# Ledger of designs, part 12: VH-VL binders against COP9 signalosome complex subunit 8 (CSN8)

Target 1, 182 residues: COP9 signalosome complex subunit 8 (CSN8), of Drosophila melanogaster (Fruit fly) (q7kth8)
Amino acid sequence: MHLNKYSEVVERLENEEFEQVELGAEVYQQLLAIYLYQNKLADAKLLWMRVPANLRDDKELIQLNLLNIALQNNNYADFFKHIKYEWSERVKSPVEDLLNKQREELFKLMGSAYMSIYQHNLLELSLMSEDELKHACAALNWTEELDGDRVILKPKVQEAPPARGNDDQLLKLTEFVTFLEN
Short names: E, the ipSAE of ESMFold2; O, the ipSAE of OpenDDE; V2, 0.75 times the mean of E and O plus 0.25 times the DockQ between their complexes.

## First folded at step 12 (VH-VL; framework fv_durvalumab)

Design m5 (from k4 with heavy chain Q53R; at its last look DockQ between E and O 0.75; V2 from the best seeds 0.00; counts 0 for: pae E 8.8 > 2)
Fold by OpenDDE, look of step 12:
Structure m5 (fold): chain C 182 residues (1-182), chain A 122 residues (1-122), chain B 108 residues (1-108)
Amino acid sequence: as target 1 above (182 residues)
Amino acid sequence: EVQLVESGGGLVQPGGSLRLSCAASGFTFSRYWMSWVRQAPGKGLEWVANIKRSGSEKYYVDSVKGRFTISRDNAKNSLYLQMNSLRAEDTAVYYCARDLRYFDSLSYFDYWGQGTLVTVSS
Amino acid sequence: EIVLTQSPGTLSLSPGERATLSCRASQSVSSSYLAWYQQKPGQAPRLLIYYASYRATGIPDRFSGSGSGTDFTLTISRLEPEDFAVYYCQQYGSSPLTFGQGTKVEIK
């Protein structure tokens, strides 16, 4: 179901890209955002390469490409940095879905990699409100403890370790968390 | 403090139309799904419709499909419900509610307005 | 759709007593996606419990939720005067969102 979201739109836009000699930035913006959401990173990379030079200065396209680069490099810190942008209506939906997907992956990663994390670090990284995080933790059966004036979150112990492909992501996340703690 | 304030309710004849509004404050409106939930006099609660953060997705209970339209203006922190072809069974207090949904879940509601009464009667 | 049936319809108790409210689903509710609401006369509903067992912010510890699958319970350990109200369960495990018909907790 997740992979099929936006399939019709993608098909339409891809056909448009194929049929039209000159495309506006809007088509590329939408396609790129959707590809990123669908985790079609290779397609996103190729799409960026096809973007005409005259459109590469489009601010939103640039921003989408920053997300693309972050995802290509498994850089969570940069992703959540660059996602903070006022997106156009045409890409808000897929970008929102992308953000939610990345949050979920972040929580999975944290749950598998850490026995405890400070709430403030996770809030800053995930861009969630305290209430949002509280409810997310409940959904995942995380526990909360106090360390002085700080809140510590304890992920539920996961039986399966993250896939090998997540090692680089874990490293980047660890670096980010370490940075925040210092 | 989170606040939701409904308006637009009133008396309308069957077949008539009405537009409800909900003014949100105290939170980042664009970050949340929003719902309308109604309650007929002396009855229980019924989910009516909800709308995605961006407004790109809308969902309705079957009984109002084709008649009601949910929409939002994030710039104005406002939620709307356009009700057409109103029926007697649509008579209810209509609540604006903030949706919480995370990961693969659907919505539950952590904040509610005080509601606005819609009465459909000849 | 998932039909939620609450029982009893009315629960008459005195302050200080324990209240046990049931919510039964017509089919299993995924991931315990169940919420409880309190509604006092003339007021909007208030969220009490989410994910079957977690108390919402500001909710006293005398309120507790339990259950999974098709059977859920809201318990008020010691009724306070302000607890006399109608209580609704709501599932968000599958579309469409649905509520129970409510249980009225009234003073005996």
Scores: ipSAE 0.252, ipTM 0.746, lowest interface PAE 2.4, mean pLDDT 90
Fold by ESMFold2, look of step 12:
Parts: C-alpha cells; structure tokens; sequence
Structure m5 (fold): chain C 182 residues (1-182), chain A 122 residues (1-122), chain B 108 residues (1-108)
C-alpha cells in the first residue's frame, strides 16, 4: 500500500497547472513522475495529452513518458531499460521510489508464478546487483540452491496475487524471461 | 573491500559546532542509503540520522532535529553530519554506516566505519 | 517508539559453552525486522543476523537467531575465544530505529 508520500506536492503542482499562465516543463516533469509512482496511470496518460506542444520536445519529459508507456503496457523490459536515464534532481526521488515499487511488484509476481528461478535471470530483470538481490531474497524468505555453478532461487510459497493485471503482467514477464534465456 | 572512514571529531564546548565526514570506497556509494549511529562512552548504540541515496530525503532522531544536518556528495563518495548547538549529551563515538532497506522495512547496517569521537564539555 | 530490553545484562561463560541472549520488544516487531550485532572493545559493531534468523555474510554457523513478535533470541552454540564481546539487538520495523542496551558476554 501507498504511504501517499507526495500528496501535498502534487496538490500544489496541480494548482499551478490549473492556473496556467506560462509554465515550464518542470511542473509536468514532476507531476508525471509522481503520478507514475502513485500508480495513477489514468492521470499520467491524461497529463501527457495536456502537455503543450512547445514543451513536448523536452528530453526529460520524453524519457518520463517512455516509463509511462511501459507501465501502461505492463512492459517490464521497457520499464527497466528506460529508467536508467540520468534523472534531474526534481524527479530523482519519485523515480527511485517508482523503481523500488516496480521491483517489489516484480518479486511478488515471480514468487507466485515460479517454483524456482535462476539468479542470473532475476538480476537482469530487476536491475539489481548480486548483493542487493541476496538481501531482497532474504527479506522474502526465499532460499538458494546450486545447479552446478549457477544459483537457483526458490521462492517462498505465498497467497495468490490479485487477479487484475497479474495475468497480463505474468504473460509479459514470461515473454521477457524467455527473451533473456536466448 | 567496503571501507567507511570517519573524520572531524574532537573536543568542543557546549553550543559549539562540528562537521563530521565519512569517505566511502569499495562499493557504489550512490546506490545506498547512509546512516550515522552514535555510542556514548560506556553506553549502547543510538541511531542518529539517515539520508536517501539521492540525498533528497533525510531523517533524524528527535533529540537532534533542528541541530544536526545530514548530507552527501555522491560525486565525492562522501557523507557528512553538520552538528550545531552541541550539548554534553551529544558526546559519543559517531559511526558512519551503510544503510540497508528493502521493500517495507526500515534500516539495518551491514558495514560500519571505525568511528570518530565527539566530546562536548567545558 | 519500540523499546528493546536485552537480558541478561552480563553473561559469564567459559569457552565451549552455549550462550543464549534474549531481546524483548515493548511492541510486536513486524515481519521479524530484527538484527543482531557484535561489538568488541575498541571496534565498530559487526552485523551478525538480520530478519531475525538470517546470518550475514562471513558469520560462522555457530551463531543463530530465532524469535518473532516481542521475543527474540541470539544463540552461540559453542563459544570461541573471539566471541566474548557485547551483543546488541536492533529493530527496524517501526520508526524510530532502536537498539537494545546490550548483553556483555565475558569469560568466567
């Protein structure tokens, strides 16, 4: 569940947009990043539609919209590809929070879908270091086994994930994992 | 491999100021939260402050709020603690610690520096 | 805030003996967000256990952690000479982060 971390900032920025006189890209950059973190995908889509034409060539706005498109399509591969961009100070915090949230969702989905997972596949999916992955797996009480010199992760059995979105995300994730194996 | 080296401790009068530094090496500094943890002589450990990997969020124990400021410079792999309005009860060894948090947990600390002593007395 | 009370304050034992250290929380520690640290004189603390029962990298298997809710235990199955130190528990489930007051394990 969301801690509603950016609510006051969002309200201020939304009031600035509503009162528009001559806004820079900065308001839209921050709103888009925060909407994505808050999982307000409908608001994010509508925000992009409202961005004035003269601001749509802003490089950072374009990169944020690539994350938006990836999330709208439940495309983990594109999400982790595009989040590598060097984000400005204005959006670093919500983008980092979004990354952590997406990692958490990925692990929940993987844990419900698989009895075992090769470590190297999950490293590529999650954009984590080996140390980060070891600690994340410990937090979830996942175990390790060896298959020769390769590490196999064994997810803890857990309750089935919510139905909405998970079936579609599982299909996209399966396609992504299959791609990585080739 | 992982190294955390504190500096800047010393003797200071009540009401004075000190700035602590921590030089990090052997890991990607900008990927980790960082903490300061202190230990009064002969006493236990107390968490003081931490800072998000980007530097945009900072948290403090209540007893130092408004007096201490944590900061970081990711280009220099350095963590800082600006301590103002020092009191006798701030006397402690101050440790720089690598701060681990995952999912909904708060922080625990897998690597610690050697500590730097801050003494606040007349 | 969650207060952690460790017992005993001092544990006097001989090498080869089993040490059992207790950490009691004033409130339940969610999801077993509990760590244990070892501190030798003149040294920084060293992480032993995280998530109540997982050993940190490089920690010998004679160290084990257990417990949940409000009661947690660190066990050293056979004390070695290097294990005589002060041990601290720490919770990271609720703000602010808190440590226990420590248990000193010393040579009898």
Amino acid sequence: as target 1 above (182 residues)
Amino acid sequence: EVQLVESGGGLVQPGGSLRLSCAASGFTFSRYWMSWVRQAPGKGLEWVANIKRSGSEKYYVDSVKGRFTISRDNAKNSLYLQMNSLRAEDTAVYYCARDLRYFDSLSYFDYWGQGTLVTVSS
Amino acid sequence: EIVLTQSPGTLSLSPGERATLSCRASQSVSSSYLAWYQQKPGQAPRLLIYYASYRATGIPDRFSGSGSGTDFTLTISRLEPEDFAVYYCQQYGSSPLTFGQGTKVEIK
Scores: ipSAE 0.011, ipTM 0.603, lowest interface PAE 8.8, mean pLDDT 85
ESMFold2 (binder alone), look of step 12: mean pLDDT 91; pTM 0.933

## First folded at step 14 (VH-VL; framework fv_durvalumab)

Design s1 (from m4 with light chain S32N S57T; at its last fold request DockQ between E and O 0.87; V2 from the best seeds 0.00; counts 0 for: pae E 2.3 > 2)
Fold by ESMFold2, fold request of step 16:
Structure s1 (fold): chain C 182 residues (1-182), chain A 122 residues (1-122), chain B 108 residues (1-108)
Amino acid sequence: as target 1 above (182 residues)
Amino acid sequence: EVQLVESGGGLVQPGGSLRLSCAASGFTFSRYWMSWVRQAPGKGLEWVANIKQSGSEKYYVDSVKGRFTISRDNAKNSLYLQMNSLRAEDTAVYYCARDLRYFDSLSYFDYWGQGTLVTVSS
Amino acid sequence: EIVLTQSPGTLSLSPGERATLSCRASQSVSSNYLAWYQQKPGQAPRLLIYYASYLETGIPDRFSGSGSGTDFTLTISRLEPEDFAVYYCQQYGSSPLTFGQGTKVEIK
């Protein structure tokens, strides 16, 4: 993970917040997006709590907080639902990075949970085109089989590096099954 | 059909400047990193520069740093390479390439334009 | 910087023969982040293989890739007339991106 990515921007924005005169929503939008990318969920939660009341009706900030809530709760379904918002230029870079990171987490979780996955299900879930998904699966050394005209993905048979403890991974699987049934 | 069309190549004196353009069609341009890759006459391939989907990150091979600037305009589906302080060793066919990256990998290229020739000669 | 050395420099074969092209990296290429390209005279390169062994859509299955670490191979099981070209390997595991110098496959 690139924790140094955005480090100068974060430092500048945190200095602006500390020195605050009359901050616009733009400072909070950028900080929240970057904290989510950096997986600084405690900082993201605290940031939302200190957003001034008069700025909490900002539409993009609300949408970023929906991502924040999804990540706080390990809710992949809500994350991929809310990431579809049309993000402004000021936050689209860290949001793009966050999306890519969450896709990687999703693929690793699915690869550890299933021995066979229909391509169609993962294609819908990941917000990728068929071509993009094929290349992404190759990056993980997954293979394909055909079941008639349906493509079945075969994750690599090995223990994936754990992102967190087994109990948290089980919670993610439960949320994922719920996501698939929606 | 994915299509990449380069333009702006030509003959230029050492120390001169050129701006290359690449018009993209047949795909959602703003979803992809983009690269410039060059090939000197009779030689192999050399990656030159790439740019993130949003344009916020740009990377260059050392030999062109400070002289070349990559940019993009997602509203016009266009990629650019501003080439300043040109040298004879910059003589090459310059290809626009669609840049694929997944997870922790760097870039490889699934679609290429036909290239535009830049000749730097006195 | 990872230097990719391709061998042989030129491979002279007849149609129907099997071609084996080698690409050696100066240091290990992480997670098989290696691609193969074909370039015909006067044309742009064309992606053949990605992640060392995955065949790009639309590329004939007579092309295959293998290898890991520092040693990678492109194989053409039965050469067709349209396969006589220059082939490049490219690593994308570390910066800067680098290409091999190419192997020319020519008709004997």
Scores: ipSAE 0.489, ipTM 0.796, lowest interface PAE 2.3, mean pLDDT 87
Fold by OpenDDE, fold request of step 16:
Structure s1 (fold): chain C 182 residues (1-182), chain A 122 residues (1-122), chain B 108 residues (1-108)
Amino acid sequence: as target 1 above (182 residues)
Amino acid sequence: EVQLVESGGGLVQPGGSLRLSCAASGFTFSRYWMSWVRQAPGKGLEWVANIKQSGSEKYYVDSVKGRFTISRDNAKNSLYLQMNSLRAEDTAVYYCARDLRYFDSLSYFDYWGQGTLVTVSS
Amino acid sequence: EIVLTQSPGTLSLSPGERATLSCRASQSVSSNYLAWYQQKPGQAPRLLIYYASYLETGIPDRFSGSGSGTDFTLTISRLEPEDFAVYYCQQYGSSPLTFGQGTKVEIK
């Protein structure tokens, strides 16, 4: 994980925000997306509060703020719900990196919480294809087992807990898994 | 079915330029990193360049830096390689490949085109 | 860069025999980010193994990968006629991406 990525861009954009009397949505969109990737959620929240009223209706800014809210609440379900959006070119890169980062966090969290995970549950949540999920699991040294016509994923026991693992996150994941299984 | 089709190869003199294209189909092109990998006649494989989904990041092997430019057009499901100042050692079959890249890894390749031959000769 | 050295350069075997191919890295490959490819004459490479030991979908289970750190192995338990080809290892743990020089598996 390279959270220092985009640091130069952030500095530039922050300077622009400071120097310019009137800004379009573009600077705020980029800055917000990068803050989210960098896990600067407090900064993202403050930035949102600074967004001029005339730009508050910008659809992409609203969508980025939804991601921010989801991340602040450790709500993986909402995050992966809101990440499904046609992002502008100016924010695609940091959003792609954010998606990858959150996928990793999700997998690590679930891997630490469960001994067995049904493939279909992760497919829907992670927004991956079956092939993509297979490879992603391999990246984490997970194994597969068949339960009838269902594929069960077996996470590898990790010595290090996930960085964002907490009871609230586990609860949210449990609720989501329960929802998917019903 | 995933398909990658290279084009643009041919004979060119040293110092010349050539632009390769790769047409992708059968998958969401914009979701993947893409690479060019080349193979000199009778030799092994050499990674040349890759490009991020959005095109915001580009990486090259040292031997082509400053001469080659990788680009993509997601709207056209196309990957490109602009090759300038071509040298004899650039002679190779150039493959377009789909990158698999998960979490903190770099790229490996699950799908390849059939390649296009670039011959640099006087 | 990480240099991958494959051995042997050429492996002459008969159908039905076991093939063992080695790939040695000049430095440790992070997280077993190593792939194996098969290339037949006039064809593009085909992914066989990824993350050192995982079999790509559609690849026969006679292919297997093992190893970690600097030493990796591709094994073909029982060679089939269609398995005679050149095999490449590739690391994706550090930039630039690099391939081994290849091992040719030829019919004895």
Scores: ipSAE 0.898, ipTM 0.964, lowest interface PAE 0.5, mean pLDDT 94
ESMFold2, look of step 14: ipSAE 0.448; ipTM 0.778
ESMFold2 (binder alone), look of step 14: mean pLDDT 93; pTM 0.948
OpenDDE, look of step 14: ipSAE 0.888; ipTM 0.955
ESMFold2, fold request of step 16: ipSAE 0.478, 0.474; ipTM 0.791, 0.783
ESMFold2 (binder alone), fold request of step 16: mean pLDDT 93, 93, 93; pTM 0.948, 0.949, 0.949
OpenDDE, fold request of step 16: ipSAE 0.893, 0.896; ipTM 0.958, 0.963

Design s2 (from m4 with light chain S57R; at its last look DockQ between E and O 0.85; V2 from the best seeds 0.00; counts 0 for: pae E 2.8 > 2)
Fold by OpenDDE, look of step 14:
Structure s2 (fold): chain C 182 residues (1-182), chain A 122 residues (1-122), chain B 108 residues (1-108)
Amino acid sequence: as target 1 above (182 residues)
Amino acid sequence: EVQLVESGGGLVQPGGSLRLSCAASGFTFSRYWMSWVRQAPGKGLEWVANIKQSGSEKYYVDSVKGRFTISRDNAKNSLYLQMNSLRAEDTAVYYCARDLRYFDSLSYFDYWGQGTLVTVSS
Amino acid sequence: EIVLTQSPGTLSLSPGERATLSCRASQSVSSSYLAWYQQKPGQAPRLLIYYASYLERGIPDRFSGSGSGTDFTLTISRLEPEDFAVYYCQQYGSSPLTFGQGTKVEIK
């Protein structure tokens, strides 16, 4: 992942926001989508607060804010629910990248939390097809076993648990585990 | 069933132009990166270009940069390759291929079209 | 770019024999991002193996892949008549994507 992806676009849009008294929804849509991709959630939250009242009814902005809320709350279920939307060309790229990033994060968290995972649970959450999931698991060196008519996925054994020092990661993991157990 | 069908190939003189098309069906086209891969007669495979789902990112092999343009129309489930300033060394069968990319990897290809022949000759 | 060199150029074998194809990279291929393809005359390539050792759906289990770093191998345990074709390796660990020059498996 390129941490600096969209940096130039962000700079341009932020300058535009600063210089212009009245902005269209387009600037906020793009900026919000990129902030979400870049995991600048505090910025995304603040940006939403700055969105003019007359633009808050914009359907795409509302949808992006739903993603924002989901990410703020580490709610994977809601994220993957709300990502299913026909996005405008203006935000398709960062939203695509966001989806991929969130999938990667999902696999990472599941791999750290569980020794075995039923395929159907991951399919439902990740919005991937069986074929896609098979290849994704291969990319991560996961293995699969059969339990009757069910497929069990086994993440690669990691030598070290995630660093306890990452409170954010721990919080995400906790929320994720809670989600899976419900 | 996944299908990719190339068209637009033919005979062209050096310096000429061609536009290749690829019609996709049997899968959600807009969810995948797409590539063009070419094969000169009796030679191996060479990746030419690929394009992101949204079309916002495009990548090319060095030998075609500035001459070829990859594009797509997701509403039409179509991939395109505009080829300008064609050279003899561009003579090849051009394949449309579906890219698989996961996490930090680049692309490998699980589905291919039957290809369309481009011949550049005086 | 990563140059992939396949060997041998041509492999002449009889049906029922074991085929071993080599693909060597000029530098290490990250995370075993290597695929194998089969191409028959007049046909498009077909994906066989991805991530060095994983078998694509629909591909017979007589095909297998192994290797890491710079050395990769495609093995056909028992050649069937339909297995006589050209085989290509491809890396997707670094840009640009590159293919090997191919190994032709022909009937002896």
Scores: ipSAE 0.882, ipTM 0.952, lowest interface PAE 0.5, mean pLDDT 93
Fold by ESMFold2, look of step 14:
Structure s2 (fold): chain C 182 residues (1-182), chain A 122 residues (1-122), chain B 108 residues (1-108)
Amino acid sequence: as target 1 above (182 residues)
Amino acid sequence: EVQLVESGGGLVQPGGSLRLSCAASGFTFSRYWMSWVRQAPGKGLEWVANIKQSGSEKYYVDSVKGRFTISRDNAKNSLYLQMNSLRAEDTAVYYCARDLRYFDSLSYFDYWGQGTLVTVSS
Amino acid sequence: EIVLTQSPGTLSLSPGERATLSCRASQSVSSSYLAWYQQKPGQAPRLLIYYASYLERGIPDRFSGSGSGTDFTLTISRLEPEDFAVYYCQQYGSSPLTFGQGTKVEIK
């Protein structure tokens, strides 16, 4: 899949930021959402540092920055908590794309870390209905098993990933395990 | 209970236009892609078009490109299909369908409306 | 475009018999992006199976799906009177989305 649907928008918005004074919050909202989707976390951090003080009270921009902070810190729980905000039409598309990418990353991480996962825990984190989760697990060829009344998800056994970035992956797993086991 | 109700079908001359509507209820409409799927009398199913949750992405089968326009109004929980330059081969029952997709898949359909008949005839 | 060819075109059976329906794709359907639908006369299709082998909620377990690549099968282990209908397969791995031409399961 070629994902360049935001490339022209980003270029336009970056030109506007570079050449225009007295920008509205709308430029920063869109750039921040798209940078997060593109996983350009350094650009997202620098963008937030450039937001003028008079725009920092914009509620949607604050909420986007909560996502930014969660991603900077590899905090899945905070990410899924804050993405529940009711986003404007201006940023809804890239935020929905970001949610989908983060769900895929979450499921890959869970499948690598666990042989068995209680459905209840994944429902609460992923912001999916029971039906949505069943379909998403089927897409990954995960299976189900019952433990009494509780549904256990059985991830497909995965080949070990390449060693690059092992410390980051371990930190994400540790934070997620702490969340699930409380 | 998830419900999809189509309307706007009817008899129309070749070259004419119709606008189909689909009223959705029982689910959060804005969280789902939506599709139109049609079935010519006595024939099988053909996917026609779909539209992303926000309306920002729209896709069409080649035979209707440039003639049909899919749209949605999330405030009214409604899906639309504007059909222009209609031809005899567009005669079909048109179904509104809730469009499921996860990760890198395209779409399959878990809820369907009852359909609305479009007849294109002299 | 991926063409789905279903066989047989018509399957005449009695209640209690096993039905086996085939769907063959012109190209491989990756990750088993294949669904099955049931359609009774005058009604909309109903989703039975998704991702080739997963049963939709509320569908009886006498329905099952299998297959991968280019060859997929829907099986009804013990045909009930309400199962006489037309069955369609549908792929969603490649644009455009396509359906098979259908297999009619009718009472012998």
Scores: ipSAE 0.452, ipTM 0.772, lowest interface PAE 2.8, mean pLDDT 87
ESMFold2 (binder alone), look of step 14: mean pLDDT 92; pTM 0.935

Design s3 (from m4 with light chain S53D; at its last look DockQ between E and O 0.79; V2 from the best seeds 0.00; counts 0 for: pae E 4.2 > 2)
Fold by OpenDDE, look of step 14:
Structure s3 (fold): chain C 182 residues (1-182), chain A 122 residues (1-122), chain B 108 residues (1-108)
Amino acid sequence: as target 1 above (182 residues)
Amino acid sequence: EVQLVESGGGLVQPGGSLRLSCAASGFTFSRYWMSWVRQAPGKGLEWVANIKQSGSEKYYVDSVKGRFTISRDNAKNSLYLQMNSLRAEDTAVYYCARDLRYFDSLSYFDYWGQGTLVTVSS
Amino acid sequence: EIVLTQSPGTLSLSPGERATLSCRASQSVSSSYLAWYQQKPGQAPRLLIYYADYLESGIPDRFSGSGSGTDFTLTISRLEPEDFAVYYCQQYGSSPLTFGQGTKVEIK
């Protein structure tokens, strides 16, 4: 994960927002997508509030805001539901990165919450193919076992207690676990 | 079935240009990074360049920087390599390959084309 | 860049024998980001192993990978006639991506 990814673009766009009286939807689309990727959720929320009324009916902005809402609420189901959209070229890159980041977070949270996970549950949540999931699990040193006709994934046993997850991480984990159990 | 088919190779003089193409099928092309890997006659494999799904990120091996340009058209399921200022040392079979990247890793390759031969000679 | 050195350059064996191929990195390969490929004459490379020891789908289980850090090994438990080929290791832990120079497994 590149912490500084899109920093220059953000600076440019923020300056543009500051200097220009009338902005097109394009600036807000890009900023919102990047803020979501950078996990600047407070900024994303504020940005949405600043979006002019005449631009709020823009389909892509609406879709990005759905992602924003999902992330604000730690709703993984809604996130992966709303990420399935034909994005414009101007936001494809940050949205792709956002998807990958959320997948990684999903795996980390599941790995910390469960000793075993059915493959079908992770497939449904991650939007990965079976082959993709197999390789992703390998990347995390997960193991695979068979339970009858079902595949069980076993996360790598981390000896260390989950690092003092900041309150945010704990909240995410709680919401995520709740989601999986329902 | 995943298929990658390269084209555009041939004989070119030093300083000349070629454009390679790769036609992909059997998978969602726009979901994957793509790479070019080359192999000089009787030699090993050398990664040349790769490109992100959206095309927004491109990376090159040092020896081709400034001369080669990787690009893609997701609507056409196609990968391209524009090669300018070709040198004798660029002579190789050029393979199109599908990149696998997960989390913080770089790329390894699960599917390859059959390759197209580029010969740079006076 | 990380330089991968494979050994031996050529391995002459008979069908049924065990083959052991080495790949040494000039520096530590992060998170075991190492892959192995097989290439037969006139063909494209084929992925065998990824993340040092995971077997690609469709690859026979007589192939196995091991190692970490700077030392990695590809093992063919019992050579089949179709296994005589050139084998390459590749690291993807650091830019640029690099391959070993290859080991040729030939019939004795």
Scores: ipSAE 0.884, ipTM 0.952, lowest interface PAE 0.5, mean pLDDT 93
Fold by ESMFold2, look of step 14:
Structure s3 (fold): chain C 182 residues (1-182), chain A 122 residues (1-122), chain B 108 residues (1-108)
Amino acid sequence: as target 1 above (182 residues)
Amino acid sequence: EVQLVESGGGLVQPGGSLRLSCAASGFTFSRYWMSWVRQAPGKGLEWVANIKQSGSEKYYVDSVKGRFTISRDNAKNSLYLQMNSLRAEDTAVYYCARDLRYFDSLSYFDYWGQGTLVTVSS
Amino acid sequence: EIVLTQSPGTLSLSPGERATLSCRASQSVSSSYLAWYQQKPGQAPRLLIYYADYLESGIPDRFSGSGSGTDFTLTISRLEPEDFAVYYCQQYGSSPLTFGQGTKVEIK
């Protein structure tokens, strides 16, 4: 992820928001999607709070806010559930970038916490095809083993993260394990 | 079965234009970046351009910037290359390729079409 | 720009022999962002190996890749008649994407 990506677009859109009385939902849609991609969660939360009442019923804004809520709560399962929405052309690029970023974060989290992971569970969660997952795992230098007819993914062994990071990642991973097993 | 079929090649004068097309089938076209890669007769391979799944991002090798435009129509599962101001050094077989990139990598190519020949007279 | 130099230019071998193809990069290729392709006359390239040592689905296991940094190798453990072709390496870790000039594997 590059925080500089979309910086000029964000600056223009923020200026438009400040200067205009009769904004369409499109400005808020783009800002929210980009803030989420940039991991500017405080800005995303404040943006939703200031969306005018007459725009709060916009279906795409509501869906973007479901992603916002999932990210605010570190809820990967809800994030991947809600990102399935059919996004408009205005937000497809930052939403796809956000999806890729969250997939990478998911893989890092799973790799730091587990010695082995069943492929079918990661396929369901990550929204990837089997072929896409195989190539993505290769990018992380993960390997495969067979357990009968089931494929087991073996993450690359990693150094322990800082203690605070470990606690947060363990909590997120516990939520994912609960999701995967239910 | 993944299939990529190029068309639109031919003979053209220097300074002329051509539009290449690639028809994709056997996979969900809109989930993949797509590339054009070319090979001059008797020479090696050169990446030319690629385009993001949504079409919102496009990248080109320096030698074709400003002259070539890549585009896609996801509803028609089609990839295009508009080639303007053609030069003799653009003479090559042009391959449509499914473009794989993950995380921080750039592109490599798991499926290729059979190519279409573009000949630009000197 | 990373220049990939393949050696030898031509390998003349018999069926059943082991082939070893070298690809040397002018700069380090981080995270093993290196692929290998096979191209037979009149055909498009075919992906064999990605991320230096991962075998593409449907490619026979007599093909293997290895290496890191600046030195990469494609090995064909036992040449079959269909393996006589030109082989290209390609890096995708740095812009612009570049290919090696090719190594032709031919029948002695």
Scores: ipSAE 0.281, ipTM 0.724, lowest interface PAE 4.2, mean pLDDT 86
ESMFold2 (binder alone), look of step 14: mean pLDDT 93; pTM 0.945

